# Designs tried in a protein design chat: VHH binders against q9zpq3. Part 31

Target 1, 317 residues: q9zpq3
Amino acid sequence: MVTLIVATTADPASINPAAALLAMPGWTAGPILPPDIKSFSNKQTRVIQHDRSIVKEDDLDLRWEEATGEVVDEVIFLSRHTAVSNRPALTVHPIGVLHLKDGESPPQGGKPGWAALPSTRIGPWFRLLKKMAEAHGLVPEFEITLEATHHGPITNKPTMFLEIGSTEEYWKRQDAAQVMALLMWEGLGLGGSEEVGKWKSETGKRKVLLGIGGGHYAPRHMDIALKDDIWVGHLLSGYSLPMEDPTQTKTTPGENYIGGNWRQSIKAAFEATKASFPGGEILAHLDHKSFKGWQKKAITEFLAEESINVGKPNDFT
Key: E = the ipSAE of ESMFold2; O = the ipSAE of ESMFold2 at other seeds; V2 = 0.75 times the mean of E and O plus 0.25 times the DockQ between their complexes.

## First folded at step 15 (VHH; framework vhh_surovatamig_d1)

Design n1 (at its last look DockQ between E and O 0.96; V2 from the best seeds 0.77)
Fold by ESMFold2 at other seeds, look of step 15:
Structure n1 (fold): chain B 317 residues (1-317), chain A 123 residues (1-123)
Amino acid sequence: as target 1 above (317 residues)
Amino acid sequence: EVQLVESGGGLVQPGGSLRLSCAASGFTFSNYEMSWVRQAPGKGLEWVAVIYSRGSETDYVDSVKGRFTISRDNAKKSLYLQMNSLRAEDTAVYYCARMTEDWDYGYYGMDVRGQGTLVTVSS
């Protein structure tokens, strides 16, 4: 089984970390992905350089398998981060498009109401990235953060995005690219060290964070993710939890039903997280400040109905 | 400061055509995917079309596919929407948007900033 690392040739935040990784020892020419996309091999790792928009490049894992006969274990995308704030950042996140209903078109890739299998490496590599960025003098200039689940492409194997942001000046930063390359080098064990972030349900803590609420950068959930040995699944910001305000719905006063796609979002994210962490203890952690009372009540009742355990910060130790 | 200025709207008959323009400033236009988003009277925002930063890939909401064409001129920092075979249901304020990954802002990362340009399709 192989780890597929995907870079976009036109994006310096993508191609520069890939080039920095390929400059390290042990790379050889790998298989050609049709039509003529070059790859590079080092142990179980395959790097490809793609020239299309990554969020629209569906099923790369399956297409790799069809072209090469090699089974893909996981996919790691190297990308740029864009933000309204323009603040420099190094980020890690799972993907999915949870807010859209069937039949709606996803302008940022993926498919409606879907969450990819999250990479088990998200939590451990977030912590490793923070440590490496600090050691290499990138903090406090770069914020080291998770992002909530968003966008595509469609994948079938555990997936995460690694990103450098948030403007062209920072996308081009070679020291940031080198830290991302070092993260992949050490995280995948390519230098001979033990790899980081493979799921090991029988050898350590089995607590898996499912983040509910908050903003795009998941501030309350990051407090949990910084704890030793905590695994991270999906992180659902408010935009993934569309909830209809009952005072603005034609529903009769006093009805307990809250409309919107939020139930389906939680269920999809929970099931994908569960599939990535067999035997794990998934704990839903709520960003309480992000909810009005009626929202919190609806969410907690739904979690109970679905037998999804709620975790307070202390439950993650 | 990022600015997006829409123009080209107006009143047309069903079956008519309009070409919308968006002038961008305050960012490196060629680095960003761009979208058109519309808001019909009394309705929420609806994504209409996207064009990726290299200009080689586009996508459209089903209701406009085959009738609308999104394009860009990176040298002029301009985004366009050619609208043909217009229908009454296309009546809306049209906004251009810079796409970002920070989905807290705009319409799921489609950063709507301008006043928009009104398109009215009526007999």
Scores: ipSAE 0.667, ipTM 0.861, lowest interface PAE 1.5, mean pLDDT 90
Fold by ESMFold2, look of step 15:
Formats: sequence, structure tokens, C-alpha cells
Structure n1 (fold): chain B 317 residues (1-317), chain A 123 residues (1-123)
Amino acid sequence: as target 1 above (317 residues)
Amino acid sequence: EVQLVESGGGLVQPGGSLRLSCAASGFTFSNYEMSWVRQAPGKGLEWVAVIYSRGSETDYVDSVKGRFTISRDNAKKSLYLQMNSLRAEDTAVYYCARMTEDWDYGYYGMDVRGQGTLVTVSS
């Protein structure tokens, strides 16, 4: 199994956690990927550093394989988080660009209507990160949160982003960078301990959260993700579920059709989640407060049509 | 407070050119990706172009590729859109947008907050 960790050199929230990880024992220089991407190796882990926009450097997993002959099994991106609130945060999230239709250009990378394979580590590492941040005095200053599925780049293997936000002062925080490095060190078992978040279809709980609705920071879904042994797939906020209001459409055919890209978004996220969790029990958890009645009805009917099980909080046990 | 002030719009004939400007303040301009977004009469917002914080990478909606050029001057905290070979369908109010990752805000994280600048392409 090969884990590819991606850092960008101009982003302190990316290069500083990478540097902190590389300061730990066991790293050796690896090959240089075109054009001038430096790499480092430690056991199953490869770190690369590039100087381009992180959301536009597509297919780094396949490019690693082409350059080295090694098959990548998962990708972890280290990045800054930006927010209009400027609140400090440490975040974990899957990627995808579900709201865009075929033929639209993606300003934040990825490709239209696409959901990456979610890393199986999203849930377990979110819980580990919260514990580590608390132990290192970063809470309550930093919010420790998931983010809903968004942006690129294009990847072909299970993927997640680890982020430090939300302003330059916090991007540069060395204590936050150290916690992210410890998360990766412990989570990947590089110090000799058991790794965290590897999918094990034969042991433990097999329930996988598919989040439907809510805002970018997924507050209702986070209640589920904080439970022991719950796995997390995609989290579709309202922006990933464009639904056309039938009361605003005067010429639509019939009340059975609700326009917008929301069906395709749910299907893509479900299929990507299913692919990352073979044998898993995927439960769609609806943030009911974020939907009007007509939206809930449409979504519930679609989930039933697709045989996608709905889970209430107590079903995640 | 974050401020984005657009200028440079006007009335032009088809085939003409305009250069739009956006003056930014209240944030560290060089840390953010920036976009132009437009709204044609009676239509919703449409993303037009993005430029990344390093200024070396850009992307455009297909309908303007080869005709529009986005650029930035980080020292002047300014964003620009050079519009050439203008067509009637480019008629819109053009907005400058700061890109953020909390996509609940603005237009999928494109923080549109200025008054915009009107571009009218007409004979």
C-alpha cells in the first residue's frame, strides 16, 4: 500500500505540516517527478512538494505510478482553508465538484459532476485530530471540523484534504502544523503503532455515513461522525444539491419532476462512497432542517428508488 | 471590512474592447484566488474567469476563451479583465469576487460583494 501526501510549497498551511512530518525519523529522498517535484519516502508513505495550485494539479496518483512504477493506494492533500468568517479551524474533507453539469468549466478544479473516491480515513482521522488538538491546547481556539465535499483536483484513488485555517496568521501556526504532522505520523503508523482508518470489512462496525444536506461545515453530520467506529464517505451540502423550486417554474412538466443536478449529485457521491467501502452499510443521513417539505419529499423518494438506506442518528450504532 | 470596487464598464460596439478593474481592500490580496463573475439581464450569475494567487495560472468559461484575459497586480491590490472581440452576449454586470472555501457564501465560494460595473455591447 502506498500513501501519497501532497504539499504545495507556497502555502504555509501545507508545507509546514509536511516539513514537521519530514523532521521525524525514517525519511529518505525519493525521485523527482516532472517538472521538478521533489519527493521523500518513509515505509509506505511518499511525500511530494509542488509549486502549482493544489486544485489544478490533476492525477498525481497516476503520475507517481508512471514516474516510479509504484501504484498509489490513497492520496492525502495538505492545504490552507479560507473562510469569510476568518475563524481558526483544522479540517478534514473529501473532494468533488457535484454541482457542475457536463460541459461546465470548474474554477476550483476537479471535473463536472464528479466525486472522488473518499478516503476511508476521513471519519477516524477527524476523531483522532479532535483528540490531538485538544491534548495540544488548540481547542477551543481552533474549531475541529469536517467540511462538505468540494473542489478538486482530479484523483483516481481514495482522497482526503487536511487543512489549517482560516487566515495567514493561523496558516503559519507551527503548533497546528505539528498536530497535523502527528496526525499523519500516528494515523499512518510510521512510528510503529497500528495505523488508523484502514477499511476492514471483516471486523468492527461497517456503517458508513453519506451526508445529505446542511451547510459547509456539516454540523448535523458531525454528531454522527463523532460516534466511535463510524466511517465517513461523502458529505453533500446544499450547494452540491441544486434543486429547482417547482413553485417558481411555470412551465415544468408535472409535479413529479424536480429539476436541478441534485439526483446526479447524490448518485455520484453514493457510488464513490460505495466503491471506497466494499461491503459497507451506507446510510444516508438527512439534515432535515436544511430542506423545505418539497425537497425532503423529492430526496426521500429518490433514495427509495435507488435503494439507498436512510439512517437516523441512532441507526449509526 | 472586505471591499471590492469594480470599474471600467461602458457602452461598446460589437468587436470592441474594454478593460475592467477591481480595487481590493480589507484583506491580504495576494493570499486569495480571484474571479470575475457576470450577470446578464434576466439571468443568474455566471463565472467568467479565475486567476490564482501566484498569477501564473488562469482559467476561463469556454464562451470567453481567447477573447478575455484575467490578470492581477498584487502590489496594487488590483484585479483586471481585458475584454476583446466583444459580442452582444457579453452584455452583463461584471463583478469582482474573492475566492473562499466555505461555499455557503457568495456564488459557490466566489464572494461577490461589490456593486459591479455594467458592460453593454450594442450597435
Scores: ipSAE 0.737, ipTM 0.891, lowest interface PAE 1.3, mean pLDDT 92
ESMFold2 (binder alone), look of step 15: mean pLDDT 81; pTM 0.830

Design n2 (at its last fold request DockQ between E and O 0.97; V2 from the best seeds 0.80)
Fold by ESMFold2, fold request of step 17:
Structure n2 (fold): chain B 317 residues (1-317), chain A 123 residues (1-123)
Amino acid sequence: as target 1 above (317 residues)
Amino acid sequence: EVQLVESGGGLVQPGGSLRLSCAASGFTFDNYEMSWVRQAPGKGLEWVAVIYSGGSETDYVDSVKGRFTISRDNAKKSLYLQMNSLRAEDTAVYYCARMTEDWDYGYYGMDVRGQGTLVTVSS
């Protein structure tokens, strides 16, 4: 069972956490992937270092298998985070490009209408990261947060991004890089302790958050993700739920009149979440304040039509 | 503060060429992916092209592939769009945008701030 960690050599928020992890015991040189991508091995974990834009490096999981014969079980990307606010942050998020229709070219990678399989580690590692950041004196300077589902690259196995943001000063912070390395070290059990966030088929009907609505940093869903034993799938912000305002459309009304790609977005995110959490109890949690009445009505009716259960905050306990 | 100033637009006949420029300030230009976004009359924003921070990787919306070329000069903090074989449907206000990952802002992370530059393709 192989965990593939991907670092970008030109990105200090990526290569520095990777270097901090590689400085820990047990790493050996691994095979070279085309075109000359270096790799390192420690138990089930493989670190690769590439020099291209991380959102453009599609199918690294399959490319690893083709080059080595090893099947990848999950992919973890290390990346910088950029933000208009420039606020320091340590983040965890799933990937996907839900707002684009078939045939459109995605400027931030991925493919239109697609949600990657979310890593099962998103929720547990987000909570562990918060604890580690607090213990290492990074809070409140760094905000520790999830991000809503966005961007590529294309992957075929459960995936998440771990990011340091949000400006060059903070991308280069070695204390943040060390905390990310410790997260990976402890989370993957490389020091001999029990790993964190692995989903097993016998886990049963544990609760899995599917976030619907809200902004990029998912503030309403964060309250749920901080609860004990809550697993996190996709988090769909408003930008992943394109809904056409019916009052501004001069068309004949009918069933499911509300246009836009929002139904396909919800379905793709739900199916990807379901695939990553076999047997899990998926509960859609709505950020109600982010929706107008007509949007909320359409979404709740669609969720019922698709037999997707809605969870109130108390249902996640 | 972040500033993006577009220039180079104008009236051109079908089949003609224009070169758009964008002068950037208020941020470390080299660290950000940059894009061109356009807005045709009466329509919403449409992404046109992206160039990644290293300057060697680019991508384009299908309708402009082979006709438009995005480039950057990190030393001059400038972004360019060479537009060849222009068509009437390319008529739009063109904006440059800084790309960020907090997609609450701009057009899916494309932070449009300038006044844009008008390109009119007409006989």
Scores: ipSAE 0.737, ipTM 0.889, lowest interface PAE 1.3, mean pLDDT 92
Fold by ESMFold2 at other seeds, fold request of step 17:
Structure n2 (fold): chain B 317 residues (1-317), chain A 123 residues (1-123)
Amino acid sequence: as target 1 above (317 residues)
Amino acid sequence: EVQLVESGGGLVQPGGSLRLSCAASGFTFDNYEMSWVRQAPGKGLEWVAVIYSGGSETDYVDSVKGRFTISRDNAKKSLYLQMNSLRAEDTAVYYCARMTEDWDYGYYGMDVRGQGTLVTVSS
């Protein structure tokens, strides 16, 4: 199993955690990818450092295979997090641009209506990151949180982003960079311990969270993700669920027809989550307070039509 | 406090050109991707163009490719949109937007804050 870690040289929240990881034992220089992308190898892990915008670097997994003959099995991006609030944060999230319809241009990368395969490590590494951040004195200064599914680039293998936010002062924080490096070191088992977050369909708890609704930082879904042994797939914020109000639509009468891209969003996120967790029990968890009654009814009926099981918090215990 | 001030709009004939400007303050301009977003009369917001924080990479909605050029001057904290070969369908209020990842705000992470600048393309 080969893990590709991607760092952007111009982004201190990306290159500093990568540098901290590369300072640990066992790294050797790897091949140069076209055009001049440096790489490093340690056991199953490959680190690349590139100098372009991360959301436009499509298909790095396939490009690694083309250049080296080696198949990538998962991708981890190291990136800065930006936020209107400017609050310090360490975050983990899946990627996708589910709100866009075919033919629309994706300003934040990816492709319309697409959800990447989510990394199986999102849940377990979120919990590990929280423990490490606490142990290293970064809490409460840094909020440790998931983010809802958003943006590109395009990938073909299970993917997640690890981010430091949310301003230049915090992007440059070396203690945060060190915690992210320690997360990757321990999570990938590079020091000899068992790695964290590898999916094993025949052993252990197999319940997988598919988050429906809520805001960008997924507060109700995060409560579920903190439970022991819960796996995390896609997290669909309200912005990934465009729903047209039927009382405002002059050409779409009746409650049985609710326009917008929300059905396609849920289906794409579910299928990508299912593909990342073979044999897993996927449970859609609704942030009920984020929906009006007509929205909740429409979503619940659609989930039933698609045979997507709904999970209440106790179903994740 | 983040402020974005658009200017440069006006009345122009089809086939004409116009250059929009956006003056930014209240944040480190160099660190953010920036976009232009427009709103035609009676329509919703439409993303037009993005320029990434490094300044060398851009992207455009298909309808303006080859006609519009987004650029930035990080020293002046300014964003620009050069609009050539203007068409009637380009008539809109144009807004400057700062891009952030917390998509609860703005238009899918495009934080529209200014009053905009009106572009009218009419013979």
Scores: ipSAE 0.748, ipTM 0.893, lowest interface PAE 1.3, mean pLDDT 92
ESMFold2, look of step 15: ipSAE 0.712; ipTM 0.878
ESMFold2 (binder alone), look of step 15: mean pLDDT 81; pTM 0.825
ESMFold2 at other seeds, look of step 15: ipSAE 0.743; ipTM 0.894
ESMFold2, look of step 16: ipSAE 0.711; ipTM 0.880
ESMFold2 (binder alone), look of step 16: mean pLDDT 81; pTM 0.825
ESMFold2 at other seeds, look of step 16: ipSAE 0.735; ipTM 0.890
ESMFold2, fold request of step 17: ipSAE 0.733, 0.737; ipTM 0.888, 0.889
ESMFold2 (binder alone), fold request of step 17: mean pLDDT 81, 82, 82; pTM 0.827, 0.829, 0.828
ESMFold2 at other seeds, fold request of step 17: ipSAE 0.665, 0.018; ipTM 0.857, 0.488
ESMFold2, look of step 17: ipSAE 0.651; ipTM 0.855
ESMFold2 (binder alone), look of step 17: mean pLDDT 81; pTM 0.822
ESMFold2 at other seeds, look of step 17: ipSAE 0.635; ipTM 0.842

Design n3 (at its last look DockQ between E and O 0.94; V2 from the best seeds 0.77)
Fold by ESMFold2 at other seeds, look of step 15:
Structure n3 (fold): chain B 317 residues (1-317), chain A 123 residues (1-123)
Amino acid sequence: as target 1 above (317 residues)
Amino acid sequence: EVQLVESGGGLVQPGGSLRLSCAASGFTFSNYEMSWVRQAPGKGLEWVAVIYSGGSETDYVDSVKGRFTISRDNAKKSLYLQMNSLRAEDTAVYYCARMTEDWDFGYYGMDVRGQGTLVTVSS
């Protein structure tokens, strides 16, 4: 299994965790990829460093394969997190651009109506990150959280982002960078321990969270993700579920239609999650407080039509 | 306090040109991607262009590619939009926006805070 870790040299929240990881034992210089991307290897892990905007550098997994002949099996991006609140955070999230329809232009990379294959490590690494951040004195200063599915770039293999936020002071924090490096070191088993977060269809729990609703930091879905052995797929906030209010939309007699791109968003996220977790039991968890009654009814009926199982918090055991 | 002040709008004939400016303050301008967003009369917001924090990478909505050029001057904390070959459908209030990852705010993370500047394209 080959893991590609992507760092952006101009981003301290990206290059500093990468540098901390590369300072650990076992790294060898690798090839330089077009146009001028430096790389490093350790066991089945490859680190690349590039100078471009991370959300616009599409297909780095395929570009690695084209340049080296080696197939990439997963991609991990190291990035800064920005937020209006400026609150310090360490975050983990899947990527996708689910709110845009075909033909619309994606300002934050990706492609319209698309969800990347989520990394199977999102849940397990979120929990490991929380433990490591606590052990290293970063909590409560840094919030340790998931983010809902958003932005690009385009990838073709299971993907996640690991981020340090949310201002320049915190992007530069070397203790946070060290914790992210330790997460990758332990999570990938580079020091000799068993790796964390590889999908195991024959052992342990096989329940996979598909989050529906809530805000960007997915607080109600995080309650599920904190449970032992729960896997995490896509997390669709309200911004990924455009639903047109039927009281503001003309309907013809006999029409029970709720407009907006929400059906396509759920379907894309479900199919990508399913593809990353073969044989997994995907449970859609609704953040009920974020929906009005008509929205919840429509979503619940659509999930039933698509044979997507709904899970209440207690079903994640 | 984050402030964004747009200027440079006006009335112009089809085929004409305008240059919009945005003065930014209250944040480290060079650390953020910046965008232009517009709102045509009676319509919702539409993203127009983005420029990444280094100033060399850009992207545009298809309808303006080849006609509009986004640029920035990090030393002046300023964002610009050069609009050439203007068409009637470009008529809108134009806003600049700071991009952030918290998509609960603004227009999918495009934090619109200014009053905008009106561009009217008509004969």
Scores: ipSAE 0.742, ipTM 0.889, lowest interface PAE 1.3, mean pLDDT 91
Fold by ESMFold2, fold request of step 17:
Structure n3 (fold): chain B 317 residues (1-317), chain A 123 residues (1-123)
Amino acid sequence: as target 1 above (317 residues)
Amino acid sequence: EVQLVESGGGLVQPGGSLRLSCAASGFTFSNYEMSWVRQAPGKGLEWVAVIYSGGSETDYVDSVKGRFTISRDNAKKSLYLQMNSLRAEDTAVYYCARMTEDWDFGYYGMDVRGQGTLVTVSS
């Protein structure tokens, strides 16, 4: 199993955690990938450093395989987090561009209507990151949070982003970079402990969260993700669920078609989650307060028609 | 406070050219990806072009590729859109936007704040 960690050289929230990880024991220089991408190896882990946009460098997993003959099994990106609020944060999230229809252009990378295979480590590493941040005195200054599914680049293997936010002062924080490096070190088992968040076929009865609704930081779904032994797939914020109001667009009550690409978004996120968690019990968890009645009815009926099980908070035990 | 001020719009004939400018203040301009978005009469917002924070990478909606060029001057905290070979369908109010990851705000993370600048392409 090969883990590809991707850092970018111009982003302190990316290169500093990578440098902190590479300062730990066991790293060997690896090949230089076209055009001039440096790499490093330690056991099952490969780190690459490139100097272009993190959301536009597509298919790095396949490009590694083409250059080296070695198959990549998962991808982890290290990046800055930006926010209008400027609040300090350490975040974990899956990627995808679910709000765009076929043929629309994706300014934040990825491809229209696509959800990447989510890393199985999202839930377990979010919980581990929270514990580490607390132990290292970063809480309450930094919020430790998931983010809803968003942006690219295009990947072909299970993927997640690890981010430090949300302004230059915080992107440069060396203590935050050290915690992110420790997360990767312990989470990948590089120091000799058991790795965290690897999905094994014999664990297939475990519950996998598919978040439906809410805002970007997924507060209701985070309550679920904090529970022991809960795995996290995609998290669909309201921006990934465009729904057209039927009272504004139709004159006939009771029609079963509500426009927008929300059905395709849910289906793509469900199928990607299912593919990352073979045998897992996927439960859709709705942030009820984020929906009007007509939206909740439509989503609930669609989930039933697609045989996607709904989970209440107590079902995640 | 974050400010984005667009200018350079006007009336042009089909096939003509315009250069739009956006003056930015209240944030470290060089740290952020920047976009142009537009709103044609009776339509919603449409993303037009993005320039990434390093300044060397750009992307465009298909309908403007080869005709429009986005650029930035980090020293002047300014964003530009050179529009050539203009067509009637390019008629719109053009806005610049700062991009952030908290997509609850703006147009999918494109923070539109200015009054925009009107481009009218008509014979």
Scores: ipSAE 0.754, ipTM 0.897, lowest interface PAE 1.2, mean pLDDT 92
ESMFold2, look of step 15: ipSAE 0.735; ipTM 0.888
ESMFold2 (binder alone), look of step 15: mean pLDDT 81; pTM 0.826
ESMFold2, look of step 16: ipSAE 0.698; ipTM 0.876
ESMFold2 (binder alone), look of step 16: mean pLDDT 82; pTM 0.831
ESMFold2 at other seeds, look of step 16: ipSAE 0.689; ipTM 0.868
ESMFold2, fold request of step 17: ipSAE 0.741, 0.752; ipTM 0.893, 0.894
ESMFold2 (binder alone), fold request of step 17: mean pLDDT 81, 82, 81; pTM 0.824, 0.832, 0.826
ESMFold2 at other seeds, fold request of step 17: ipSAE 0.712, 0.722, 0.732; ipTM 0.880, 0.883, 0.889
ESMFold2, look of step 17: ipSAE 0.748; ipTM 0.892
ESMFold2 (binder alone), look of step 17: mean pLDDT 82; pTM 0.831
ESMFold2 at other seeds, look of step 17: ipSAE 0.735; ipTM 0.890
ESMFold2, look of step 19: ipSAE 0.698; ipTM 0.880
ESMFold2 (binder alone), look of step 19: mean pLDDT 81; pTM 0.826
ESMFold2 at other seeds, look of step 19: ipSAE 0.714; ipTM 0.877
ESMFold2, look of step 20: ipSAE 0.707; ipTM 0.877
ESMFold2 (binder alone), look of step 20: mean pLDDT 81; pTM 0.826
ESMFold2 at other seeds, look of step 20: ipSAE 0.730; ipTM 0.882

Design n4 (at its last look DockQ between E and O 0.78; V2 from the best seeds 0.00; counts 0 for: pae O 11.2 > 2)
Fold by ESMFold2 at other seeds, look of step 15:
Structure n4 (fold): chain B 317 residues (1-317), chain A 123 residues (1-123)
Amino acid sequence: as target 1 above (317 residues)
Amino acid sequence: EVQLVESGGGLVQPGGSLRLSCAASGFTFSNYEMSWVRQAPGKGLEWVAVIYSGGSETDYVDSVKGRFTISRDNAKKSLYLQMNSLRAEDTAVYYCARMTEDWDYGDYGMDVRGQGTLVTVSS
């Protein structure tokens, strides 16, 4: 089974970390994915260099398997990050498109109401990235952060994005690219060390964070993710939890009926998280400050109905 | 049709205050992150502040932190910017923007539709 790393040749925040990784020992030419996509091989790891927008190129994992006969275990995308603040950042995040209704077109790939299987490496690699970035002098200039679940492409295996942001001059930063390459080198165990972030339910802590609420950079959930041995699944920002204000709707008579896609979003994210962490103890952590009272009540009642345990910060120990 | 209408700008002395408003219509306001952006004379658009859909999470460009406060009222479909301790450098046309689901990527992130409201800080 192989780990597939996907880089986009036109994106400096993508190709530069890939090139830095490929400059390390042990790479050989790999198979060519149709039509002419080059790949490189090192142990269980395969690097693809793609010239299209990767958020819209669906099923690369299945296409790899069809072309090569190798089973893909996980997918890691290397990408630029943009932000309204233009702040420099190194980021890690799961993918999905949970806020759109059926029939809406997701311009950043994926499909409405879908959450990918989150990579089990998100939490452990976020912590490792933070330590590496500090050791290499990128902090405090670069913010090291998770992002809430968003965009595509459609994938079928555990997936995460690693990103450099947030403007062209930072996308091109070679010291940032080198840190991302070191993260992948150490995290995948390519230099001979033990890899980081594979799910092993028989050892260590089994608690898995499901983040509910907050902004795109998940600030209150990051406090949880920084704790030792905590695993991270999906992180649903407020925009992934569309809730219709009950004072303004002509909807059903019950107080507990609050319109919007928020129930479907939580359920899709929970099921994908559960599938990536078999035997794990999934705890939903609510960003309470991001919700009004009626929203909190609706969400907590739904979580109880679905038998999804709520975790307070102290429950993640 | 989606509409965003800014108001509340004007001429003010340095150190003064203004409160900008944005009236939203034609979409479900509570589902969207909202921002203020500004354009100073001869410059491009500068993002100023964002407020997330829940109303309590915010972020600001460094030059306005501690002086500006973004807020929203989802029941009134309104976005606000309280601007205190105004400086000459804050002179700009201010626009409100709807953040689309794609706001982290490319031109699809900030949906600026109004004529803006002019803030002039001068003495």
Scores: ipSAE 0.000, ipTM 0.335, lowest interface PAE 11.2, mean pLDDT 85
Fold by ESMFold2, look of step 15:
Structure n4 (fold): chain B 317 residues (1-317), chain A 123 residues (1-123)
Amino acid sequence: as target 1 above (317 residues)
Amino acid sequence: EVQLVESGGGLVQPGGSLRLSCAASGFTFSNYEMSWVRQAPGKGLEWVAVIYSGGSETDYVDSVKGRFTISRDNAKKSLYLQMNSLRAEDTAVYYCARMTEDWDYGDYGMDVRGQGTLVTVSS
């Protein structure tokens, strides 16, 4: 029942939404985590602020437990979003570093081949964020989008990132920061309303999206995530699915295999999604345009081998 | 060692077309998302287009959508940019970029290694 919200003081897209949330009623000073991480408490929510790299400050959930005796149930990170397109955006995404092999060092935190437990709130809060951004006049200027699973830090509890992008002028936007704060305020039920996006055992027959393929911003999976009552787990971009082209890789005669880390990526994402959604019906949705025929065949056969169900858009409620 | 060699630039009139090429070597080309970026005279780098490693999906900066098409040939380890309906503001040195696994972040997003190819759009 403890939600840990993490901000970094050097990032306006992080500290400004945190400050907007802390300006709302009910916050009191909390303990200082060693060596100097400030905290604030409101009901079951804890906000911490640190001055280090948000993607590399690992295990904050466990460190909170060590310092306070409270068990953390979920982690929400507030961060900037950077896009080469420079398009303004408000984003929601799970974290993990699925494309790297053992022994490679992730430049943006996490660990190779790892997927964090995805927050169950990703889908519901993406839809709520879209409604709030529209109501507050941020659309069409800001795109409201999911992102594919990427980067760290390492966490041990269900996790998501909430981000403002994509350039310094937009990272600093106070109206965007206010919408993110309202998302957290309403989504966590801090004003007294029912919270949004908590998974319950009686919810367990509901469909959970596992996105396979597509670009970083997951456009085909977003069509599904916009449907009412759809839950979202991991979203694997094409980059998270490195597949060796058999026409350019010498294969041993008699072997029909597709090399690359794509199997491990899918398995890690599926297992993490399954762990976050006990009793949920996980459906892998393939972004049709992301794959050539040989890739689709290999992925489909692997999903069948692993007993991972495939879902077409109409299979989601 | 990783090499990216751009070609196909030149002088063209507004409304004209050019096709840029990038020859890649020293890495497994099919494993990487690839982009074109450009630098106008006296300006910083601007991302133009990306093509993803796991399929044929693409994305473009808004100013070139509908005019530019990125493509790749994994067998030839080559990246292409078809530029149609060129405008004066497209004048720039164009670079091929290998995308790192975390291209969403500014410090490690794009690996630009080539000398670029100059496109001049002038009436």
Scores: ipSAE 0.013, ipTM 0.423, lowest interface PAE 8.9, mean pLDDT 86
ESMFold2 (binder alone), look of step 15: mean pLDDT 81; pTM 0.818

